VHH binders against DegV domain-containing protein DR_1903. Designs and how they scored, part 7

Target 1, 288 residues: DegV domain-containing protein DR_1903, of Deinococcus radiodurans (q9rt62)
Amino acid sequence: MIAVTTESTADILPLQLGYSGIHLLPVPLGHQGQVYSERELPPDQLVNLIRTTGEPARTLAIDDEVVARTFEAALQGSKSGRLVHVASGSRFTPHFEVAARVAGQFGVRVQVIDGGTVSYALGVQALHAAHLADQGADFGQIARALAELRERTLLTFAVESLDFLRVNGRIGNVAAFIGNWLGLRPLLAVEAGEVVSKARVRGQAAAVRTLLSATHQFQHQTGETLRLYCGHTIGGEGAAEQLQGQLQAVYRDLPAPLHPLGSGLTANVGPGVVAVLAFPRRFGLGHA
Below, E stands for the ipSAE of ESMFold2; O stands for the ipSAE of OpenDDE; V2 stands for 0.75 times the mean of E and O plus 0.25 times the DockQ between their complexes.

## First folded at step 1 (VHH)

Design N6 (framework vhh_8pnl_2; at its last look DockQ between E and O 0.01; V2 from the best seeds 0.00; counts 0 for: pae E 22.5 > 2, unsure alone 60.6 < 65, placed apart)
Fold by OpenDDE, look of step 20:
Structure N6 (fold): chain B 288 residues (1-288), chain A 122 residues (1-122)
Amino acid sequence: as target 1 above (288 residues)
Amino acid sequence: QGQLVESGGGLVQPGGSLRLSCADAGFTFSDYAMAWYRQAPGKERELVARIYSGGSTNYADFVKGRFTISRDNAKSTLYLQMNSLKPEDTAMYYCAKGYYESSGFWPDFDYWGQGTRVTVSA
């Protein structure tokens, strides 16, 4: 079967990594000139560094050699000799470009897919890819399936500050509005491979309501039964729980588990973030 | 920076209809919430209608049922269909663009048009 790799920032759970066989490409983090792996700097420690120093962290570029090693390792584990790498959105991260470049060294054995998203939304694509690979899917089938999944994925999140996104070069079109965000919580979404602004709200309750509303709207648009996840960074637990409660109240038959987000995303969006991730249930993620 | 240009205002008799348009020449239109505000002489600006980036709408109580806000993302244009107009609807109507603000306050929008005047008079 085709091997699957994705970035360590895809926020795939250890259990999921265990059964899926996905190999993670480590994305380095930087803070005050020091380079960390996500393993070396878990979210709580990252946030502590940010708070104590007053300086944000950032995701760093991935070394070509690290990419190559990751690909090689994944390929060695694959009898098919083929690999799909699912990369974060090329419009707001450099990781796709690096992966694509390195993939060239492997000829037709490695296909890099622009996931067009980040965090567990990316993880979901990777898991789905792995699931399909287990079923004997080829490159084309996997690519098409992920494209469909991307079109039917909601990722909306409320941040406390745009500063982290700015430092990480992830602001994009949101930059034009930075001056008008004082005292407000920005809500952002990943749409069509870009980060877009959805709302500005005051307070946690308003943020949660907006996320709920976005979910409802998305559900109506898709007309499908959804998988729901309440993502959060450190400090966003309360908001995520509130979101979870509201989602579960509305969607009684759908679990909406809390999903702690990793250091990579935390570096990019900061603490206190709450997110909703939704996609059609029909997209399988494999099983333990 | 984006420029919003309103059009469609004019003089109409009570019970008449107007369709306002707001052309957006700025940033990606579909990414933003849009709204119509109005300001009558001597009165404060007030929200008339709002449409989110996703297409959801809400209306002020005074206009609900008479007005319809809509958007054409392909044309980057916002519309306000106003039916059953009343003299009290006389005002300068402004188009606003920005990220949604739950408070609905005027200053919270990022971009504003210059307005189009609507006069409802017998």
Scores: ipSAE 0.000, ipTM 0.229, lowest interface PAE 14.4, mean pLDDT 88
Fold by ESMFold2-Fast, scan of step 1:
Parts: sequence; structure tokens; C-alpha cells
Structure N6 (fold): chain B 288 residues (1-288), chain A 122 residues (1-122)
Amino acid sequence: as target 1 above (288 residues)
Amino acid sequence: QGQLVESGGGLVQPGGSLRLSCADAGFTFSDYAMAWYRQAPGKERELVARIYSGGSTNYADFVKGRFTISRDNAKSTLYLQMNSLKPEDTAMYYCAKGYYESSGFWPDFDYWGQGTRVTVSA
């Protein structure tokens, strides 16, 4: 079976790592000259450091040696002697380029896919790749399935401030919205491998309504039963619970679980974020 | 809602002219402020020109006297007439739509197009 790797910032839950066998490339975090792993600086502690010091945190580049060692370890556990690495979008981070360069040392044994996204949207691509690998899929089949999943994924979220994206160099297409207005929240989406601005709304209720509207439109466009996730960073729990309740009122028989977002994403988007992730249910993630 | 499609980009020599268009499939075009932004490789996206729902305009200093922004509310279309083009004008040009309430140096825009490429070659 083909082994699967992705990044620690993919927000895959520990239970999911256990049953999928996915190995993670550690993405380091930087704060005031100190370097941390996500384990060493979980989201609540990260937010506390940002609040206490008034200084932002950053995600840092992965060392080539760390990538090579991770690929070697994953290949050692692979029955087929082959590995697929699913990288965060090449337009968001340098991680795809580093992984692709290092993969060259392994010939055809390691293939790297540009995931075109971040956070749990990247995580679900890795989980789906592991599910397909478990079913005996080859590289080409996995690559085609992930391309289809990317095209049929909704990832939309509300942030309290654009400053976190700006500090990490992830602001891209939303740079024109720099300049906060008290009480307005940017609503953003990931489309075609980049962050785009969708709206500016006032307050939590408006943000939740906009996420619901986007989900209803997406469901209508696909015509398929969806998998739904209500993502949040520290401080976004109440908004995520409100979103979950409203989604479950409409999509009565579908789970819409809360999904805590990790430190890597929190460093890039800040506290108080609420997100919806949706894609067709047929893209299986493995365990029932 | 808010589907924006840019067109009119291309390759032109210094001193040449191009007219960019942005078509809005939405039903509320006349209520919104519209803007053109540009982004050169390796640089941040910057405002080129904006036009408010009432017709008032504002231009970046580097295009004043050379570029003209206009709108046709009946056709739900935004235009940018670019004259006396310079190599420095080479960029991807983006259309934006939103309510401009107050944003200091940056307008508040809700919707963005995919862009149209302008190359001014020496």
C-alpha cells in the first residue's frame, strides 16, 4: 500500500492519524526568536503568548533534512515502497517546493501533490488519499481523486483581523482590505489555491449567516449529500456552535462536527475564527 | 452573486493604449463602488482607480492623467482606459466590487474577479 504524508498544520485529529497511518512533516512555529513544534505550543498557549506579549507568531520553513528523514521513515513502513506527500498550496507556503525538491532524491518512490489549500481542507485530502491507498489505488488514481475533491470543496471562514495573514505573508489577494474598521469581520474563502475576499460583515450573527448561506448555495450547486465541519480557533467556539446548530436544523441527518484548528493555522488567521468546510460525502476518509 | 469577469488585457508597446472591461453578472451593480487593482510579480496588490456608485472617481498618483475609470450601469460593466502605457504598468489587473463606507487608504471591497494580464514590453 502507498504510504501518505502531509504537514502538521493539516489539523488532522489524533484518532484519525491513528487509523489512517498518516505521517506528519513538522511545521515549526516561531515566537520572539524561540522555535516550537505544534505539540510544544498548542493553540490555547499560543493565543495566551500573543495576548500577553502583544507579538504575533509565525509558521516557519521546514528544513530539507527533516523532510528527507520523514520520507525515509514513512517509506520504511510502506509495503509497496511508495509514498504520496500531500503539500499545502504552493501559493500559500514554501512547503510544496521543499517537498518536491527533496522527493527528487527518491526517484519514482515519492510523489508530491500540490494540495492547493491549508488546514483541515488539506487534512481531508490526505485522509482521502490514505483511504484510497488502503483500497489499492495507484498514484494516478489518487492524484485524480484529490484534484476532483479540491474542485468540489468549500472552505470559507470569518476572521477578526487581517493582521495575522499579513504578518505571515499569506495576505495575497486580500491585501486591499488592510485597515481595520471596529466591528467589521472579513469573510474569506480559499479558491483556486489562494485566499479571496467574499464580504465584510458586522458581528458574529452576520458571519454565521453568511457561512450558512455559502453552504446552502454549495449544496444546491453540487446536488450531493455533504460532509460538513464547523472549524474554529480559540475564541471562535461560540460562533462554531451556533453554526453547527443551524446546519443541523437544515441538514437534520448529517453530522456537522466541531473541528478545533491547530496552532499553525491560528498563527496565520488569529483567534476568534469560525469556518465551514464542506465537500461531497462520497470522498471517504476511512474509519466509520 | 458578485461574479466578476475581466477582459481586455494583452501585450502592448510603451506609449500604447488598452481598454480593460469588467462584467458583473450580479443584479446590484449600480449600488456598489467599483475599483481596479493591479499586482506585479513579487509585489503587493495596489489600488489603481476607484469609482463610487454616484460617479465620483479617485486615482493613484502613478496613473493620474493617463488612466480613466468609468462605468455603464445599464450594462453592469466597469472600464479602465489606459493610455501612455509604461513598462511599470505591467501587472495582473483585478476588478473589485463593494460598498465603500470608509477605509482610509484601502477601500472596503467584497467581491473580486480573477484578473486580466497587461504586459508592456520595451
Scores: ipSAE 0.000, ipTM 0.074, lowest interface PAE 24.5, mean pLDDT 82
Fold by ESMFold2, look of step 20:
Structure N6 (fold): chain B 288 residues (1-288), chain A 122 residues (1-122)
Amino acid sequence: as target 1 above (288 residues)
Amino acid sequence: QGQLVESGGGLVQPGGSLRLSCADAGFTFSDYAMAWYRQAPGKERELVARIYSGGSTNYADFVKGRFTISRDNAKSTLYLQMNSLKPEDTAMYYCAKGYYESSGFWPDFDYWGQGTRVTVSA
């Protein structure tokens, strides 16, 4: 009933957009004064552009006009005339604040939720919201369910460098670790809407083992059947396949699918990232 | 592709008319921006016309004034009325569907039909 929007950086798959009806708010990419959509600059081209020029890419603020047009489009397709927007974490970006300001033009018809996260963890919130909306949930029910889901989501990842997070201003509580990893790969998590340091390890095998251990600890703490995803940016495919294999050796009935991450996320965390996303299976995603 | 089915193509004389249709089996057709693209053999696809979910339209300069894009949200169908057809209009015509209304000058479309052939020849 209630229409759902989220940001293009939520890394929702095309099939999922199709069945969920979610509308995407496009997050622009900037490089050397040029502005791109994520589709115009896919991850392989983005990484090549950064490497060739030596210049970083950044996710940019979304113009109010673009936000308003996205909300109008989603509302016109909504039989209820109501919309919920799930924004990337407000402690990372201004996108929640921009969306909330623009939502004021629509009164109570548009309501904005701070997702407190990024990437497919954000996409999962949007998919769950769309699932609840299909069941007739109102805004309050959706907001409460997403708050619970947020608190019961593990998102942890191994990066090759903190430099991408630093130049995009997404460094959070790990700023003290800049310039001292000493040949080690940082393992980070999203907790309470911020990136935090969890470990530093040498090599891909150690990174995968640490992600696996984090998953086991999380499963033990929650005691719930989990849904698992092995996320990766360009160059992280091998590590993600290793993680998938290790998870499947223990959780033999779980597929733990590989989930490629888009250009917006890649600009912020860099190539070669491997991640685990976990949350209780009871949070339905619709057709998945 | 898969959800979008074009029809209404065929052979027509120069100066003639055709009406293309694109049926979408989804219940949320009205949520999407829709477009027609065309591609002659060996050439790149090019935008013909676009219609936003709110009904606003945009036309390529080469077809403006001769073609009209429209949509019927109740029937989940996109149309292209093509008048004053020229041999240069000979191409495969594809409908496209996308979630974004725009953040750039060209909309990003995620889903494509298989196309319908339009041939304009004497």
Scores: ipSAE 0.000, ipTM 0.095, lowest interface PAE 22.5, mean pLDDT 83
ESMFold2 (binder alone), look of step 20: mean pLDDT 77; pTM 0.786

Design N7 (framework vhh_8pnl_2; at its last look DockQ between E and O 0.05; V2 from the best seeds 0.00; counts 0 for: pae O 14.4 > 2, unsure alone 62.9 < 65, placed apart)
Fold by ESMFold2-Fast, scan of step 1:
Structure N7 (fold): chain B 288 residues (1-288), chain A 121 residues (1-121)
Amino acid sequence: as target 1 above (288 residues)
Amino acid sequence: QGQLVESGGGLVQPGGSLRLSCADAGFTFSDYAMAWYRQAPGKERELVARIYSGGSTNYADFVKGRFTISRDNAKSTLYLQMNSLKPEDTAMYYCAAEGRYYFGSSTYDYWGQGTRVTVSA
């Protein structure tokens, strides 16, 4: 069986880590010159620090030594002596390049996939890779399945402000939208390894309606039964509950709990975010 | 959304004092930065004072040293103590609960209906 690693910012739940055997590469957090792990600075404390200090938090680069230690630990648990690492999109973070460079020290034992995405969309890829590895899949089979999953994934979300993406250097293609709207919530998506702007809407109800509409359009385009996740950062729970309730009314056979988003993502998108992640149910994630 | 109710406004002579209060927000008061804004006839609404959830305060230059903002999280009440009032302080005063964001974005979640302050003889 091939071992699987991904980043701590992939928002995989502790129970899922337990049954999948996935090893996490820790992504450090910075705030006012101090460095934290995500465990040391959970989302509520992170938001409180940002609120009381007026200063943003950032995700930081991972040291080569930490990457090497993570790969070696995962390989110790690999019966095949092989590891696949699923990295956040190379256009979002330096983590793919760092992982690929360090993987060179391990020869053919470690192979790195550019996940082209972030947060639980990345987590879903890692969980699916672990599920396939458990079924005896080789690296090529895993790589092809993840490429297909990427093409059939909807990740869209409403933010209160683009400032969090700007501060973390993740604003890229949406930079043109900074400072030219007031009272409007940007609606964003991850497409082709980049954050793109889809709409600007006024108020929570409009944001929820737009996310619901995007999900219905995606369902019709794919023609498949979807697995759905409603994600949120601190302050986004109400909008996420509203969205999930409306999705469950239409997709009664696809109930999903709200998915809390971690500190790494919160640093990059801010509090008050509501998101939907959708992909075909055939991409199994292993045991519940 | 939540409701904020201002009180304590009225007519006062120059040099007098008033204490404004803002209560019963219908939300988790302690989680918000709270602010007082004012709007005089024919002018835009302007920030008077702000108090963050942690207790830090900011004041507009035109009230610094004369006004004091404070909060009582146990009573879910925001206060503005106004001393040495001037005719120029005549305005409608609004209570606002501001969002949890920094970095210069619009963050106002809730506004009150306002309370009128008139400073004249």
Scores: ipSAE 0.000, ipTM 0.118, lowest interface PAE 16.4, mean pLDDT 82
Fold by OpenDDE, look of step 20:
Structure N7 (fold): chain B 288 residues (1-288), chain A 121 residues (1-121)
Amino acid sequence: as target 1 above (288 residues)
Amino acid sequence: QGQLVESGGGLVQPGGSLRLSCADAGFTFSDYAMAWYRQAPGKERELVARIYSGGSTNYADFVKGRFTISRDNAKSTLYLQMNSLKPEDTAMYYCAAEGRYYFGSSTYDYWGQGTRVTVSA
């Protein structure tokens, strides 16, 4: 069975990690010269730290040694001696490049896949990869399946500020879409491995409506039964609940659970973020 | 130590134009989002326009297409082209390099001393 690794910022739940066997590559957080793991600096503490100090937090580059160690550990646990690493989108994070570079040290044993996305969307790919691996899938099968999943994944999110993205060097990807956005809430999406601007709205209600609309459109486009998730950072709980309620009202047979997003993403997008994640239900995530 | 120096302010008639410049020294200009602020007498300082390191811009509502913020990273200079000026645009205009992060309140690593713009018939 092929082992699967992904970044710690993939926002996979502990329970999911438990049954999937996925190994996380830790993405370090930085604040005032200190380096933290996501465990050491949970989202609420991260936000408080930023507020109290006025200093930014960032996701830091992953050391080659840490990557190598993670790969080695995963490979040791793999009977097949093979590993798939699902990396965050290469268009907006450096982690793929680092992983790919390090993977070279392992010959053909390690394949790095550009997930083309972030957060739990990435987590979903990793979980699906693990699911396929459990079924005896090879590298090619996993790669193809994840490609299909990526093409059929909606990740749209409303942020309160682009400042967090800027601090983390992510503004370049979204900046092209920014024009006269003062007082507006940007809605962004990950499409085809790129961060794109979807809308500019005023207020939480409008943001939620837009996310709902995006979901509806996506559902119509795919024509498939979807899995839905309402992601949120600290401060986005209310919006996520509102989104959940509306989604459940429309899609009565589909759960739309709240999914708290971790420190890594929080550092990059800030508090008050609400997101919708949707993909076809046919993509299995394992036992749970 | 980094500093910003504004220039280009002056007296202009309503409907006139001015081009403000802000030159930096002592820091990596291209790494910063830059902004123009203004403060009229007796009023609070307010954001006029912002330009990110990537070149994206946003403007205050009162700008209404009259002003254009731009930057030349090679010259480490920020600009504000102001057209169709109104008496209510009279203020001290400040250039700022935005901090890495402002959470709650806007923080800036660098501020200029300001250049005065007076719009009067």
Scores: ipSAE 0.000, ipTM 0.222, lowest interface PAE 14.4, mean pLDDT 88
Fold by ESMFold2, look of step 20:
Order: C-alpha cells, then sequence, then structure tokens
Structure N7 (fold): chain B 288 residues (1-288), chain A 121 residues (1-121)
C-alpha cells in the first residue's frame, strides 16, 4: 500500500491519524528567534505570546533532513515501498518546493502532490489519499482523485483581521481588500490555490449567514450530498456552534461537526475565525 | 492611569468567591476582545481568560471551570466570576482591551491598573 504523508498544519485529528496511518511532516513555529513545535505552543499560548510581545509568530521552512526522515519512516511501514506526500498549496508556502527537492533523493518511490490548499482542506486530501491507498490505488489514481476533490471543495471563512495573513505573507490577492474598522469582518475563500476576498460583513450573525449562503449555493451547484465541517480557531467556537446549528436546520441529515484548528493555522489567520469546509460525501476519508 | 478601571478584589478564604469588574472609562468597549490577566508576586503576567466581541470565551488551563468571564457591552463592563478560589490564585488581576490589529503603531491594547486578590493560605 502506498504510504501517505502531509504537513502537521493539516489539522488532522489524532483519531484520524491513528486509523489512516498518515505520517506528519512537522512544521515548526518561530517567534523572536525561538523555534517551537505546535505541541509546545498551543493556540491560546501562541495568541498570548503574540499579544504580550507585539511580534508575529510564523510557520518556518522545514529542514531537508526532517523531510527525509519523515519520508523514510513512512516508507518503512509501506508494503509497496511507495509514498505520496500531499503538500500545502505552493501559492501559500514554500513547503511543496522543499518536499519536491527532497523527494528527488528517493527517485520513483516518493511522489509529491501540490494540495493547493491549507488546514483541514489539506487534511481531507491526505485522508482521502490514504483511503484510496488502502483500496489498492496507485499514484496516478490517487493524483487524479485529489485533483477532482480540489475542484469540488468549498473553503470559505470569516477572519477578525487581515493582520495575521499580512504579516505571514499569505494575503495573496486579498492585499487589495480595504475594510472599514467599524466591526467589519473580511470573508475570504480559497479558490484555484489562492486566498480571495468574497465580502466584508458586520458582526457574527452576518458572517454566519454568509457562510451558510455560500454552502447552499455550493450544494445547489454540485447537486451532491456534502460532507460539512465548521472549522474554527481559538475564540471562534461560538460562531462555529451558531453556524453548525443553522447548517443542521437546513441539512437535517448532515452532522456538520466542529473542527478546531491548530497553532500553525492560527499563526496565519489569527483567533476568532469561523469557516465552512464542504465537499461531496463520495470522497471517503476512511473509517473511525 | 489606564482607561480601564478594575474593582472587586479583596481577601477571601480558600473555596470562596469573588466577582471582579472592569469598567471602560473612555473608548468604544464593543470593538475589542476583552481579557483578564494576573501577576503573582515575583512572576510574569499570565492570561486568565479572554472573551471576544461575539461572546466566544477561552480560559487558561488552571481555571478548570472555576472562573467565568462575561461582558455587558451596553454597560461597557467586563466581569470575572471567580469561584472555588485557591491560595495559588493570589495575584494582582488586570483588565485588558485587545486591539484587532496585532502589529504596528496603528492599534494598541489598553490596560487597567489592577485589583488585588488574596486567598488566605
Amino acid sequence: as target 1 above (288 residues)
Amino acid sequence: QGQLVESGGGLVQPGGSLRLSCADAGFTFSDYAMAWYRQAPGKERELVARIYSGGSTNYADFVKGRFTISRDNAKSTLYLQMNSLKPEDTAMYYCAAEGRYYFGSSTYDYWGQGTRVTVSA
């Protein structure tokens, strides 16, 4: 079976790591010259550290030797001696380029896919890849399935501020976005591998309504039964619960679970984020 | 000297309760995430609890459900209900209004002068 790796910032839950067998490539966090693992700097401590110092935390480049060790560990558990690595979007981070360079040292045994996204949208791709690998899929079958999944994924979210995206260089085409201070919250999406501006809204209720509307439009356009997730960073739990309740009122057979996002994403988007992730249910994520 | 004024501190027995208040003296309260921090003698200031403008809350691990942060935007007042107090909760407690732009000189946080909480050992 083809082994699967992805980045620690894919926000895959521990239970899912257990049944999928996915190995995580650890993405370090940096702050004022100190380097942390995500475990060492949980989201609440990360936010407090940033506020007390006034200095940003950043996800850092991954050392080539760490990438190589991660690939080797995953290959040791692979019956096929093959590995696919699903990297965060190359328009967002340098991690695809690093992984591709290191993969060259392994020849045909390691193939790297540009996931074109971040966070749990990336995690979903890794989980689907692992599911297909368990069913005997080869590299080509996995790559084609993930390309289809990318094109049929909705990821849209409301942030409290563009500051985190700006200081981490993840603002992309949103740099032209100008919002009023008066409690407006930017609404953003990941489209074609980039973060784009969709709206600015006033208050939590409007943000939740806009996310719900985007979900309904997406379901209508695909005509498929969806999997839904209500993502949130620290401070966004209440908004995510409100979104979940409203989604369940419309899509009564869909659980739309809450999905907390880790420190790597929080460093990039800040606290108080609420998101919807949607994709067709037919893209299986394995069992548990 | 800050624009925020804390009150409600005092001396209490272990297991007792206190309610801290923090009043806004000069800015638009509802635009900010609000937080309580504490500083014990000889230690660094640490986060106790935060409440965002939309009502979401986050607590330090040591709180363990003993404290509840709340806000009344109409009265521009932040509260911390402190139950099941322990001697290790003894500290100066500070109110903060946290800006939405975390970097640069265009925004900044506001702090109160603090209120003392002493839990008798």
Scores: ipSAE 0.013, ipTM 0.405, lowest interface PAE 7.9, mean pLDDT 85
ESMFold2 (binder alone), look of step 20: mean pLDDT 77; pTM 0.781

Design N8 (framework vhh_8pnl_2; at its last look DockQ between E and O 0.02; V2 from the best seeds 0.00; counts 0 for: pae E 15.7 > 2, placed apart)
Fold by OpenDDE, look of step 20:
Order: sequence, then structure tokens, then C-alpha cells
Structure N8 (fold): chain B 288 residues (1-288), chain A 121 residues (1-121)
Amino acid sequence: as target 1 above (288 residues)
Amino acid sequence: QGQLVESGGGLVQPGGSLRLSCADAGFTFSDYAMAWYRQAPGKERELVARIYSGGSTNYADFVKGRFTISRDNAKSTLYLQMNSLKPEDTAMYYCATDLYSPWTYGEMDYWGQGTRVTVSA
């Protein structure tokens, strides 16, 4: 079967990694000239480090040799000798380009897919890819399936600061973006591979309501039974729990589990973030 | 647009006390970090104290326990209790807020007009 790789920032749970066989491409974090892995700098420590030093952290570029090594390792474990790498959105991260460049060294054995998203939304694509690979899917089938999944994925999140996105180069000059956002918190979404502004809200309750509304609208648009996840960074636990409660009240048959987000994403979006991830249930993720 | 309005400045003798206030009008006060800065004549603006949305505080080295920054979310007011004032504390004191983050690791993005503190015998 085709091997699957994705970025370490895809926020796939250890249990999921265990059963899926996905190999993670490590994405390094940087703070004050020091380079960290996500293992070395968990989210709580990352936030504390930023707070105590007054300096932001960043997701750093992945080295070509690290990519190549990851691909080689994955290919060695693949019976098919083929690999699909699911990369974060090419429009706001450099990781796709690096992966694609390195993939060229492997000829037709490696296909890099632009996931067009981040965090667990990316993880979901990787898991689905792995699921399909287990079923004997080829490159084309996987690519088409992921494209469909992307089009039917809601990722909307409320942030407490745009500065993290800014310093990580994920958004342009925020001055123009925020000029009318005084005292407001932005809700953002990943749409068509881009980060877009969805709303401006005041307070946690309003953020949760807006996320709920977005989910409701999305459900109506798709007309499908959804899988729901409440993502959060450090400091966003309360908001995520509130979101979960609201979602469960509306969608009683859906668990809408909390999903802690890792250091990579935290570096990019900051603490206190709450997110809703939704996609049709029919997209299998392998084992539960 | 919201405004930060400082008050409480004035003339005080060395060893005296002042309590500065900053009224936050039109902002989600409780959601953002706030800070006091000061600028003495001929000197650069410098951080005095910072308070995060969660209530944690930071102080400049020169404060040495003399000042206390606090916030009243119900009143949307930031305070700076200044005790044991020294002549070198003479400055324009500014209230600032980070409207983009619950805590700040960079430059504050909104400033008041300032209140003048003069410590003189």
C-alpha cells in the first residue's frame, strides 16, 4: 500500500499515528535563535516561554535533508514503494514547496498533495489518505478523495491575537486588516486554502456563538452528517468546552470531542484559540 | 473608537503616593493586556508595569515593589498605585493596551494621552 506522510503540526494523536502508520515530517519551532521540536517545547511551555521572554515563537522552514530522510524512511516501509505526502496549505506555509522540491528527487514514487489547511484539519486528510491507502487506493484516488474532503471541511477558529499569525508570516500587514478591529477578536476560517476573516466578536461567548453558527450553516450547506471537533490551544479550554456543550446540545448524536492543538499551531495562532472542525462522517479515518 | 483616559497625576513630595487611573472606554477591557509607560523629559518612553488579561503582572526593575498595577474589569479601569515616589519618577505616565492579544510580547497598540506626575520637594 501507499505510505502516507504529513507534517508534525497536523495534530494527529499518538493513538491515531499508531494505527494509521503515518510518518510525521518534523516541523521545527524557533524562539530567540533556539530551535525546538514540538516534543521539546510542548504548548504550555511554549506559551510560558513567549510570555516570560516577551518574544514570539515561529514555525521554521523544514530542511530539505529532513524531508528527504522522512520520505526515504516512509518509502522503505512501504510495500508499494510509493508515498503520498499531505502538506499544509501552500498559500500560507512554505512546507508544500519544500516537500514538492524534495519529492522531485524521488521521481514518480512520491506525490505531494497540498492539503490547503493546517492542524488537525490537515491531520484528518492524512488519516483519510492512510485509510484509503489501506484499501488499496492509488495516487489518483487519494488525491481526488482529499480534494473532496477539503471542499467539505469547515475549519473556523477564534483567535485572541493576530500577532502570532503575523510574525509567522501567515498573514500580511495586519494594520490594514485590523484597522477597524479595535477591541474585537477575529474569527478566521480556512477557505479555499486561504485564511479568511469571518467575523469580529467581543468576548468568548460571542466567539462560541459564531463558531456554532458557522457549523450550523456548514451542516446545512453540506446536508450531511458531520464529524465535529472542538480544537483549542492553551488557554482555550474553557471556550472549547463551551463550544462542545453548545454543539452537543444541537447535535446530540455527535460527540464533538475536545482536541488539544500542538505547539506548531500554537506558535502560529497563539494561546486562547478555540476552533471548530467539521467534515462529513462518511470520510473514514481508519480505526477510531 | 475607544479611548484611554489617564487621570490621577499631580505634584507630590518625595516619599509620597499617587494613584493613577486609566479609564478604558469602548474596549473589551478584560480581554486584553494593559500597561503603564512613562516618559521623562529628554528620555525615551519606558515600561513601568504590565498586567495581563489573566491578572499576572510584570514590573520594570526600577519599580522595586513601590508600584502596583491592577485592573477592575467591572469598571473597565486600570490603576497604578505608586508609593515611595522619587524625583526620578517625574514623567508623563501613559496607559496602553494591546488590542490584539490577551497578553503582550511586543509593542502596545493603543495609548492614552497621558497624565503628568511630578515628584518634587
Scores: ipSAE 0.000, ipTM 0.240, lowest interface PAE 12.8, mean pLDDT 87
Fold by ESMFold2-Fast, scan of step 1:
Structure N8 (fold): chain B 288 residues (1-288), chain A 121 residues (1-121)
Amino acid sequence: as target 1 above (288 residues)
Amino acid sequence: QGQLVESGGGLVQPGGSLRLSCADAGFTFSDYAMAWYRQAPGKERELVARIYSGGSTNYADFVKGRFTISRDNAKSTLYLQMNSLKPEDTAMYYCATDLYSPWTYGEMDYWGQGTRVTVSA
């Protein structure tokens, strides 16, 4: 079957890595000249480090040699001798470009897909790719399925501050929101491979209500039964639990599990974030 | 603590038309989905029509083709144009912010007072 790789910042849970066989490209974290893996600097320690030092952390480019080693390791597990890599969106990170360049060394054995998104939205693309590979799908079938999934995915989130996106160079399309009034929370979405601004609201309750409204609109537009996830960074647990309760009241037959977001995403969006991820349930993840 | 105010209800004969309006002095419509619900005597409230912030609409099967929901964000006003009215449409009609599904338990986050529609036999 075709092996699948993606990035450590895809926020795939350890249990999901275990059953899917997905290999991760480690995205390094930088803080005050020192380099860490996400395992060495988990989200709670990352937040404490930032608060204690007053200095931001950043996600860094992956070294070409690390990419090559990861591809070789993943290919060892591939019965077909083939690998698909699902990269974070080319407009968000340099990781697609690096992976595509290194893949050239492997000829037809390695194909790289621009995932057009980040975090667990990228993670679900990789999990769906692994599910299809397990069912005997080829590169073309996987690429087409991921393109469909990407076009039918809602990723919307509320941040406490735009400073984290700014210091990581990812503020781009939301730069116009710099200088927000104290207590306003930006509501952002990933659309067409870019972060876009949707609203500015005051307080946690308003942020949760806006995420609910976005999910309602998305459900109506797709007309399909959804998979729902309530994402959060450290400090966003309460908001995510409120969102989960509200989603369960709305979509009584659908689970809306809490999904903790990793250090790479936390470095880029900060603590206190709450997010909704939604996509049609037909895009199987191989496991519950 | 704004309050939604419905108007436009009344008595009509079968086959007649009414236009309902929903306005609130303090509420903003532009960022929220809005909906019309109805409740007949002795029955539970049911969704009639919904309009999303982007303008997309959804209708209950029992009104599809007869009712049209619309909104004017500049005036913070929601409308329901009701055509080809039937005796079964007799109910109190409410507007609400659609922050929660009408198909789940409990009351909506922000409800209006209601406006009565009576379709005579």
Scores: ipSAE 0.000, ipTM 0.103, lowest interface PAE 20.7, mean pLDDT 81
Fold by ESMFold2, look of step 20:
Structure N8 (fold): chain B 288 residues (1-288), chain A 121 residues (1-121)
Amino acid sequence: as target 1 above (288 residues)
Amino acid sequence: QGQLVESGGGLVQPGGSLRLSCADAGFTFSDYAMAWYRQAPGKERELVARIYSGGSTNYADFVKGRFTISRDNAKSTLYLQMNSLKPEDTAMYYCATDLYSPWTYGEMDYWGQGTRVTVSA
């Protein structure tokens, strides 16, 4: 079966790494010229470093040597001698370009897919790829399935500030919204591989209601039974719990588990984020 | 599941010094943040000092420059040099890292059994 890799910033949970066999490509964090792994700098410590120093943290490009070692390790466990790497969206991180460059050194053994997204939306693609590979899918089948999944994925989130996205160079199409947003939370989405602005709201309750409304609109547009996740960065737990309760009140037979986001995501979007991730239930994630 | 092994604790006079060590056979520290915590009887465990893989350090306010955390990657050993010890420093001292689960943020998940430091009143 085809082996799968993705980035550590895909926010895949440890249990999911265990059953899927996915290898993670570590994305480094930089702060004041010092480099950390995500494991070294959990979100609470990341936020503390930023606050006490007044200096931002950034996700950094991955060393070609690290990418090559990750690919080689995954290939050693592959019965097919083939590997697919699912990279974060090429329109707002450098990681696809690095992975594609290194993959060229492996010829046809390694193929790279532009995931067009970040965080657990990326993780879902990697998990679905691993699930299909376990069922015997070839690369073409995996690529086609992930393309469909990308088109049918909602990722919408409320941030406390655009400053984190700006500092990391992830601001893209929302650059016009840079400014003094006193008391207002921007609601953003990932659409067609880019971050776009959806709304601006005041307070947690309004943010949760808007995320719920986006989910309803998305369900209506797809007409499919959805998988739902309530994502959050450190400080966003209460909003995520509120979102979960409201989603479950509407979609009574569908779980909407809480999903904590890691330090790489927190460096890019900041603390206090609440998100909804939705996609059709027919895209299986394996054991989970 | 293994545990880190601390050593170097003992009874010391006020103003004295101790050097704590932490090691685990076969475990390589170079890729992980490592930390010292302490717990006095009846009190909650508290961070003393942390050192990241790249060498950056962080200290609790009560340290006030009296303690120095360091690591020797060639020996896979973590150290805590404790100077100007006070009776308030009396506690069990633990070595810790976040080896198994980075997703359990704010909590270390790989701990030693501790070494006791007692500073005479």
Scores: ipSAE 0.000, ipTM 0.219, lowest interface PAE 15.7, mean pLDDT 84
ESMFold2 (binder alone), look of step 20: mean pLDDT 77; pTM 0.776

